# Ledger of designs, part 38: VH-VL binders against q08179r182to404

Target 1, 223 residues: q08179r182to404
Amino acid sequence: KLIEIRKKTSEFLHETLEESNLITYNTIENAEKKQKFLNFFRKLYSAKEGKIMTFQHDEISAIAQMFKNDSVLDNLSRPQLAAMSKFMSLRPFGNDNMLRYQIRSKLKDIMNDDKTIDYEGVESLSQEELYQACVSRGMKAYGVSKEDLVDNLKVWLELRLRQKIPSVLMVLSSTFTFGGLPKENYSKAFSPLAEKKETKSKYDDLLDLYYDGILQVLSSIPD
Below, E stands for the ipSAE of ESMFold2; O stands for the ipSAE of OpenDDE; V2 stands for 0.75 times the mean of E and O plus 0.25 times the DockQ between their complexes.

## First folded at step 21 (VH-VL; framework fv_prolgolimab)

Design t2 (at its last look DockQ between E and O 0.83; V2 from the best seeds 0.83)
Fold by ESMFold2, look of step 21:
Structure t2 (fold): chain C 223 residues (1-223), chain A 119 residues (1-119), chain B 106 residues (1-106)
Amino acid sequence: as target 1 above (223 residues)
Amino acid sequence: QVQLVQSGGGLVQPGGSLRLSCAASGFTFSDYWMYWVRQVPGKGLEWVSTISDSGGRTYYADSVKGRFAISRVNAKNTMYLQMNSLRAEDTAVYYCAKEGRDYGYFDYWGQGTLVTVSS
Amino acid sequence: QPVLTQPLSVSVALGQTARITCGGNNIGSKNVHWYQQKPGQAPVLVIYDDYERPRGIPERFSGSNSGNTATLTISRAQAGDEADYYCQVWDDKHHVFGTGTKLTVL
């Protein structure tokens, strides 16, 4: 079923992402962003070597925003495109360009749906609409309470619409948060520390989880 | 490159109707959400309406809901604003605007069309 | 419908730095966009997403956003910068514009 498909495709993507050039330093828009990229990956390499490093949400967002959907998709192999398609509940068919088109089309549909939900309100969704919205975005939806589905979708909207995380990265990060290896496998050297609070809401815990997923995608980029 | 050329506008009496047009060029019109924003003479900017790229979703500011209707014909690269039951407070310069590269802002604007509602 | 408060006017000497503020409750959690409007012309986007510059906008235009205040900064002000400036956010199902600021370059 869907959960097992997502687990298998997530594992494949995790094992192969290091082999893909998801972003190239020289294509980054300007010198200020290039410096942020360099500083971030130097910090990331230090953490991989065992130094205690923490990452803020703002840092992760700034780097994630440098990704270009088309560039990422152009650099994925056919098996990776097929795995991504299956994770997104698409039925892959045709050559590499047709797979990229299917994924781009789905990402655009999701973005239009995100905008619609933002205009109408997450709370306006019926149970079925909420379920389908979460499933289409790679979230666990079966057997999940309405309140939890609402929180998950609100975090998605925050990341995609406010933090401007590119849609291709949102999907790839979902493989680490809902369809891939448990967070427990992440090095404590990568543990992102969100703003300190006496307690964290469920929403804030979900936000941390999603940022951990994004960080894992970024950590998978080749040295 | 990107151009939004507006037409329509003019003087109309309270309770009257008017249709504004916005012709687009220099980009793939059917890929973008579009907007109307107005500016009362001597005052600031106010969002009026939004239409999705397909035209299947429309949204309005509370001040115009039920009286204005946004539409688009993608085959003609043109967006419209049908304004009905016009009031004196609808007097403004109306701008069409294009969706930015991402969500929440307007990257290109039309030249503006004056609508005057007075008796 | 919420409003974003801007000063009515700001004056700056030629070559100096102008700062235009946009006040709103917890505006630091929102993406702030800035538009320049010269008399008789349509608005032009100069800053989006707090601090990003569109192509063709000089680097002397910059933005910041924290707490309850967003700020548009124009370094080395030129006569051609004299215009009205509006901030804008997406807030609670609405696109909201600031009250507008007239920048005068002396």
Scores: ipSAE 0.796, ipTM 0.916, lowest interface PAE 0.8, mean pLDDT 86
Fold by OpenDDE, look of step 21:
Structure t2 (fold): chain C 223 residues (1-223), chain A 119 residues (1-119), chain B 106 residues (1-106)
Amino acid sequence: as target 1 above (223 residues)
Amino acid sequence: QVQLVQSGGGLVQPGGSLRLSCAASGFTFSDYWMYWVRQVPGKGLEWVSTISDSGGRTYYADSVKGRFAISRVNAKNTMYLQMNSLRAEDTAVYYCAKEGRDYGYFDYWGQGTLVTVSS
Amino acid sequence: QPVLTQPLSVSVALGQTARITCGGNNIGSKNVHWYQQKPGQAPVLVIYDDYERPRGIPERFSGSNSGNTATLTISRAQAGDEADYYCQVWDDKHHVFGTGTKLTVL
C-alpha cells in the first residue's frame, strides 16, 4: 500500500516538478557561482535537446549546494507540496503555508536524524530503525535487505552531510530513485561521469543512482 | 546578531566540580546543535562535547566521558556543561560553539571561560 | 586518532600571499573548515566546506582541499591577519582540529 502510494506520488511529482521554479538565481551572491550555475543548466538543457552530456558528481554537488530548502519549498505548487507531504508519509492538510511547515518540520527531523546516525553509526541501527529511516527519506525500504538499507543510508549521509546536498533535493531525488528511472522521459543523455573505476562497488552504483536522481530533479527546473 | 555569552569558569581543586553556562541569542537556539570546545593555554583546540537541538542526544570526547555532562534548556536559550571529577589536564579555556548552517563546522563561538584545576 | 598536521608557523610579508596547509590522510575526501584566532580571542570561522566564506570574511581568504592536503590561502596579507589558524574536520564521530599555525605578517 505504501509502495503504491509512493509510486503514484512519485509519478505526480515527476510530472509537475518542471512547473516549479526551484531556483533562486538571485540568491547566489558570487558571480563565479552564478556563471557556474548558468553553464550547468545550459549543459543540462543541451542534454534535453538530445546532446550527449556528461555530468560529474562534483559538478552536480556544486550546483545542488546552491539550493536551499526554504527556497525550494517556497516555489513548490500546492499539488507538489501535497504530493511531497504524502511521499514523506505526512498528512497533507491546510493551506500552502501549513503544508510547507509540515514538510519543513519533517525535513528538520530527518536532518537531525542524519546527524544522530552519523554520530552513532548506520550499523548501530536495528532493522526497524533502518526501515523507518529509509521510509522517512523516501527510499524504497519494503522488501529490501538490511545490507542494502545500510548502504542506502550511507550514501544518503555521504550526499547530505559530506556533499552538503540539501535535504529537500535529496527527498525529491528519492522520488526518482524509488520508482526507478522512467525509461521514456529521462534521456540517457544524463550520464553522470562516474569515474569509471573498473570495479564499481554496490556503494558506487547507489551513489551514481542518487546523483542521477539529483540531476533529474535539477533537470525538472523550468527555463 | 548571533551571540554566545559564557559564564561559570574559575579555579577548582582536583576532584571538584564546575558548571559552565552558555547563553545564546540572535538565532533560534532550539534549531541548532551546540558544542563545547576547549583549548589548553598556548595549545590547540579540542572538541569536548555535542548536544542535539532538542537535547535528546549527547556525545563526548573520550577524555571527558563519564565526567562531563552537556545539557540545554531551550526555553532559556542556554546550554550547560557540568564538569565533575575535574583533573589538572582539564585546565583550559572552554568555548561554547554553534553549529553552522550545514553540518560539521562551528560558525559562532562564545568568548570562552577559563577553567583552572589546581591544588 | 586522525591527526591534522599544520606547520607551526608561517611568515608572510605585508601585501603578499600566505598559504597555510593542513595535512591528513585522504583529507581531500573530507570537508575542511578553517578558524582564525587572535590572541585572547575566540576562534572565528573564516572558511567552511573547503572553500566557502562566511559572510563578512574578505575575499582575500580562500580555501582548497585535495588529496592529502587542505590549504588556506590569504592573499594581500594585512597586519590584522596575524593570528593562529586551525583547520578542522569531522572524522569518525569526532571533530578533529589541526595543530594550528601561527601566521606572522612582516
Scores: ipSAE 0.871, ipTM 0.956, lowest interface PAE 0.5, mean pLDDT 90
ESMFold2 (binder alone), look of step 21: mean pLDDT 92; pTM 0.939

Design t3 (at its last look DockQ between E and O 0.81; V2 from the best seeds 0.83)
Fold by ESMFold2, look of step 21:
Structure t3 (fold): chain C 223 residues (1-223), chain A 119 residues (1-119), chain B 106 residues (1-106)
Amino acid sequence: as target 1 above (223 residues)
Amino acid sequence: QVQLVQSGGGLVQPGGSLRLSCAASGFTFSDYWMYWVRQVPGKGLEWVSTISDTGGRTYYADSVKGRFAISRVNAKNTMYLQMNSLRAEDTAVYYCAKEGRDYGYFDYWGQGTLVTVSS
Amino acid sequence: QPVLTQPLSVSVALGQTARITCGGNNIGSKNVHWYQQKPGQAPVLVIYDDYDRPSGIPERFSGSNSGNTATLTISRAQAGDEADYYCQVWDDKHHVFGTGTKLTVL
């Protein structure tokens, strides 16, 4: 039920996200960040034209940090807001402003839970608490071992609390990583640059997956 | 304009108690996690305690756990630090601080209040 | 608990560039924040998340963080920059402050 709702709402968001102007060049804080924005999206344009491009995690994070939750939500249509709400297990209610408020409230609750978990330790969570934490964040949780639930949650905390990826981008990127199946050739032209290691942990694989999800969101922005 | 105004403090004997207050203005107090940080005069800074925006979660440095209690009354825009079983090593200037717009740093600090624990 | 090591003091000539280091194991994976504290005053945030400036902090304050070292850089040092400087991170359930550096502007 939940899986089917999330699959349907994520597909809708993926197909319509290009129609939204999630960030505008003029809202960017300063000239240095504006130049980083231009360079990044020039690379993405090259990738869309068929050139193979790789992006460092730091590069992706720097661009993602330029997004503002309120600005992103203001630029989503009501059907998109409703789809996002349903993906987050909310009951969409009322007009656009009410939907945005509901989403903001849920994101605040998740952020407070993130901070709580960071202070208490991921290891302090029971199996059921781990499951609920992952489900509430749009992460793969069904049929997943306790060890993998811990890694999923640690990746979320790293991205949200350390890398400062805005909450709305975290949720949008979850629509690309829920279920673990990329669309055919989504990442053919671009990918995140993985840290060089002789052996790669499951955590490192998950981190790469989530950065790819963020890249997919960023690649959906109109030129 | 964000302002944190502290009160309380003073001289107390070992084993005694004090309560510090931190009155907030210029922002929506109930939306932010709050902190206490202390500094022995002439020395560095040490985190003491954290309280969540609702007050439902509290956290402490090991050196004060079990002796100090952080609290808040959001209707009064005020945070408190109840300090019990005070020791000479607790002598310090105590600062209240506000978490910034994101996680992990302290963007505004109170003026500090001196606590001296001496016989 | 991890130790964030700072030099005890750094001197800089007026108008020159000062660099204050904060050393810690793999500190480059953490967000480093910097505070300025003048005598008798509370700390003031000057850099957060490695290199971001709060409103009201002049752009001659900048930060970097890589490997085992974070650095606060103050270009065109002024007399008013003379203060103690502390780095700070969140690390494994604790807020950790550096040992502190006294910056003297000559």
Scores: ipSAE 0.813, ipTM 0.919, lowest interface PAE 0.7, mean pLDDT 87
Fold by OpenDDE, look of step 21:
Structure t3 (fold): chain C 223 residues (1-223), chain A 119 residues (1-119), chain B 106 residues (1-106)
Amino acid sequence: as target 1 above (223 residues)
Amino acid sequence: QVQLVQSGGGLVQPGGSLRLSCAASGFTFSDYWMYWVRQVPGKGLEWVSTISDTGGRTYYADSVKGRFAISRVNAKNTMYLQMNSLRAEDTAVYYCAKEGRDYGYFDYWGQGTLVTVSS
Amino acid sequence: QPVLTQPLSVSVALGQTARITCGGNNIGSKNVHWYQQKPGQAPVLVIYDDYDRPSGIPERFSGSNSGNTATLTISRAQAGDEADYYCQVWDDKHHVFGTGTKLTVL
């Protein structure tokens, strides 16, 4: 049931996410960062138009870091907030402010939990803890091996704590990774060029998957 | 404006105890992890302890583990460091520090409190 | 235990560019933060996450990090820049500070 709910919610979010965030640009104080932001999205839009564009992980991270949880949440529509709430296993009740508050609260909990896990080590978690940790972050957890859960969580921590990807983008990214990348319109045109190390580890594959998800989220931001 | 005001330092004999306080203002105290960092006079900085936003998780450097206890009272916007079984090596200026907006760094520091452990 | 190595001292002429290095194994894969500490004062964050600058810190301060070396660059050095500078990273469940560098402005 959870998988089905999350799949449906993921689909909905994918369809409507383009209605959300433009406000991040106005919050950028540095002119160079603004230019970088604009160039990135120009490149992204070119890719949408069928041009083959490659994105590096660091490029994606740099842009993702310009987003803030509050700014993103403030720009989500009611249906999007409700969907995100469901995806995060929250009850989508109340007005928009209440939904934002609940989501923000949950994100805060995740953020604190990330720090805790980082201090204590992912390997210190029980299977149940790993399961819950992944579920709370929107990751596919049911039927996934403990090893895979650990790897997923490690990638999460890398992106969130090391690459400083905002948690709201991470959760939204998980919506793309959960059900798989939508096959149709989001062609591999957005292939983050991971440094093609000849032998990609499972970790690297997961990392690539998450960056793809982040890129998808960013691509959903309207012009 | 973010402010961290410290108190509670002083001179103590080896084996003695001291409690440091750090009063926070200018931000939502309960939303941030807090830290203690110490500095031996004329030397570098050393992380001492970390406490989570609610105080539910605490972490310590190996050098102070089992002897120091970090705590916080969010209702009072105050963090504490209980130092027991003090050693000469614990002599330092102790700083409370606030976690930055992002993880892993300290964006604001207290003024420091000198702790001297000497016979 | 990871050690972050900094030069003991760096001298710079007034108006010139100072570079303070922080060496560590694969430090380029970590987020490096920099603190300025003047005598008798608490440390002040001047750079975080390799290159980001807190509000109120002059643009003269910049950071880079790659390979095994992070660098704090202070352009157009001023007398007020004379201080101790520390790099810092999060590494394997603890915060690690560099050995510190005394910057002298001549």
Scores: ipSAE 0.868, ipTM 0.956, lowest interface PAE 0.5, mean pLDDT 90
ESMFold2 (binder alone), look of step 21: mean pLDDT 93; pTM 0.943

## First folded at step 22 (VH-VL; framework fv_prolgolimab)

Design u1 (at its last fold request DockQ between E and O 0.81; V2 from the best seeds 0.84)
Fold by ESMFold2, fold request of step 23:
Structure u1 (fold): chain C 223 residues (1-223), chain A 119 residues (1-119), chain B 106 residues (1-106)
Amino acid sequence: as target 1 above (223 residues)
Amino acid sequence: QVQLVQSGGGLVQPGGSLRLSCAASGFTFSDYWMYWVRQVPGKGLEWVSTISDTGGRTYYADSVKGRFAISRVNAKNTMYLQMNSLRAEDTAVYYCAKEGRDYGYFDYWGQGTLVTVSS
Amino acid sequence: QPVLTQPLSVSVALGQTARITCGGNNIGSKNVHWYQQKPGQAPVLVIYDDYERPSGIPERFSGSNSGNTATLTISRAQAGDEADYYCQVWDDKHHVFGTGTKLTVL
């Protein structure tokens, strides 16, 4: 039931996100960041069949950090806000401003919960608490082992709290990790440090997956 | 325009108690986690305590756990540090601080208040 | 034990570049924040998240973080930059401050 709602809302967001200008070049705060933005998106838009473009996690994070939650939400249509609300297990109600408020309130609740978990430790959560934490963040959690739930939550905390990926992009990325990446995908995230490891951990694979989700959100932005 | 105005402090004997106050203005106080950080005169900074935006979660450095209690009253835009069972090593300037728009740093600080624990 | 080591003092001539280091095991994987503290005053945030500058902090303040060392760089040093400087990270359930560096502008 929840799974089907999330699949449907993810597909709608994926199909319509290209219509929204989630960030505008002129609003970027300084020339250095503007140049990073241009270089990144020229590389991203050059990706095609036969020419896979790879991006380091740090590159992706730097671009993602340029987004602001309120600006992204202001640029979403009401149907997109409603779909995002439903994906987040909220009941959409009222006009655009009320939907934005509901989403902001939920994002704030998740962020406060992220901070709480960071202070108390992921290991302090019961299996039921782990399940709820993963579900609330848009992750597949039904039938998932406790070990996998822990790894998923640790990846979320790393991206949100250390890498400073804006909460709105984290949720949008979850729609791609939950609903699936496009079958024809010509952009790939990687970590140079993980490549130095003898064997990549499940955590490292999950990090790559979430960064791929962020890349999909970024690749949906028109130029 | 963000201001954190502290009050309290002073001289107290070992085993005594003090309550520090931090009055906030220029931002929506109830949206932010708040902190106490202390500095022994002539020495470095030490995190003391954290309180969540609602006050429902509190955290403490090991050196003060069980003796200090952080609290807030959002209707008054004020947070407090109740300091009990004070020791000589608690002598420091105490700062309140506001978390920034994101996690992990302190973007605005109060003016500091000296607490001296001495016989 | 999470210790952030800073040099006790750094001197710089007027108009030259000062570099203040913050050493810690794998500090490059953490977000480093920098505070300036003038005598008798509260700390002031000058850099957050390794290299971001708060509003009102001049562009001549910059930061970097890689490997085991984070660095605060102050270009074109001015007399008003003379202060104590502290780095800070979040590390395993605690906020940790560096040992502090006194910057003297000659």
Scores: ipSAE 0.821, ipTM 0.926, lowest interface PAE 0.7, mean pLDDT 89
Fold by OpenDDE, fold request of step 23:
Structure u1 (fold): chain C 223 residues (1-223), chain A 119 residues (1-119), chain B 106 residues (1-106)
Amino acid sequence: as target 1 above (223 residues)
Amino acid sequence: QVQLVQSGGGLVQPGGSLRLSCAASGFTFSDYWMYWVRQVPGKGLEWVSTISDTGGRTYYADSVKGRFAISRVNAKNTMYLQMNSLRAEDTAVYYCAKEGRDYGYFDYWGQGTLVTVSS
Amino acid sequence: QPVLTQPLSVSVALGQTARITCGGNNIGSKNVHWYQQKPGQAPVLVIYDDYERPSGIPERFSGSNSGNTATLTISRAQAGDEADYYCQVWDDKHHVFGTGTKLTVL
C-alpha cells in the first residue's frame, strides 16, 4: 500500500512538474551559466523529440545548482505542494503559502540534519534514525536493509553537500528514484553518463539512479 | 550588510579562562551555522569549532575538545567561545565566521580577537 | 589529517597573472574555497565551490579544481592583491586549510 501510494504520488508529480517553471532564466546572473542552461535544456528538448542524448553527471549537477529551493517551491502548484508534502511525510493543510512554509521548514530541517550527519557520520546512526532520515528525504525505507539505507543516505549527502544539488530537487528526484515508476515511463532518450568505472558498486548504481531522477525532474521543466 | 563584531580577548595565564563573543548582524543569524577559526600569528588558519543553527549540535577540533565550549544565543544574535584550561599553544587570533549559503565554506569573518596565553 | 599544500610564496608582476595552487589527494572531488588575507586583517572569501565568486569580488579572480590540484588565478594583478591566500576544504569531519601562500606583487 505504501509503495502504491508512493508510486501514485510520484506519477502525479511527474505529470505535473512539466507544467511548472522551476527556474526563471532571468535569475541567472552569469552569461556563461545562462548559456549552459539554455544548451542543457535544448539538449533535453532534443531528447524529448526522440533524439538519443547523453548527459554527464557534472553537467546535470551544474544545471541543478542553478535552482534554488525557494524558487522551486514558489512555482509549484497546490496539488504538487500537497503531493510533495505527503511524500515528505508531512500533513498538508492550509493555503498554498502554508504548504510552502511547511515544506520549506522541513527542507531546512533536512539540510541541517545533512550537516549533522556529515559531521557525525552516517554509520553513527541507528537503524531507526536511518529509517527516519531516509523517509524524510523521500526515499524508500520500509523493508530496506540498514546497509542499503546507509548507502542511500551517503549518496544523498554526496549529491546534496558535495555536488550542491538543492534539497528540493533531491526530494523531487527521490520520487523518480524510489517512486516505483515503471521503467517504461522513463524516457530512454536521455541518460546520464556514469563515469566508466570498471566495477560499479551499489553506491555507484544508486548515484546513477539519482542523477537519472534529477534529470527527469529537470526534463519536466516546461519551455 | 553582514557584520561580525568580536570581543572578549586578551592576556591570560596558562590554565586560565576567557570567553569570546561574536555579535552578528545583517542576516538571519538563526539560519546559519557558525564557526570559530584561529590563527597563530604568522601562521595559517585552523578550524576550532562549529555550532549548528540552533546550537543543538557542536563540534570541536581535537586540539580544543574538552576545553572549549561554543554556544550561541540566537535571540541576541551572538555566538560565544568559552575557553578553559588555556595553554600557550592556544595563543592566536580567533575569528568568528559565518557559513556561506552553501555548505562547507565561510563567507564572512569577524575582525578577529587576539588571545595571548602567557605566564 | 589531510594536508593541503600551497607554495610558500608566489610573485607576480603588476598587471600579470598569478596562479596559486592548492594540492591535495583527490582534491578535485572536493569543493575548494579560497580566502584572501591582508596583513592585520581578517580573511576574505574570494572563491567558493571551486570557481564561484562572491559578490564584490572582481572577475580577475577565478578558480579551478581538477585531479589533485586546485588553482586560484588572479589576472591583471594589482598592488592591492598582495596578501596571503588560503585554500580550504571540508574533509572527514574537519575544515582543512591550506598552508597559505604569500602573493607578492612586483
Scores: ipSAE 0.884, ipTM 0.960, lowest interface PAE 0.5, mean pLDDT 91
ESMFold2, look of step 22: ipSAE 0.793; ipTM 0.914
ESMFold2 (binder alone), look of step 22: mean pLDDT 92; pTM 0.940
OpenDDE, look of step 22: ipSAE 0.877; ipTM 0.957
ESMFold2, fold request of step 23: ipSAE 0.790, 0.820; ipTM 0.912, 0.926
ESMFold2 (binder alone), fold request of step 23: mean pLDDT 92, 92, 92; pTM 0.940, 0.939, 0.940
OpenDDE, fold request of step 23: ipSAE 0.884, 0.883; ipTM 0.960, 0.960

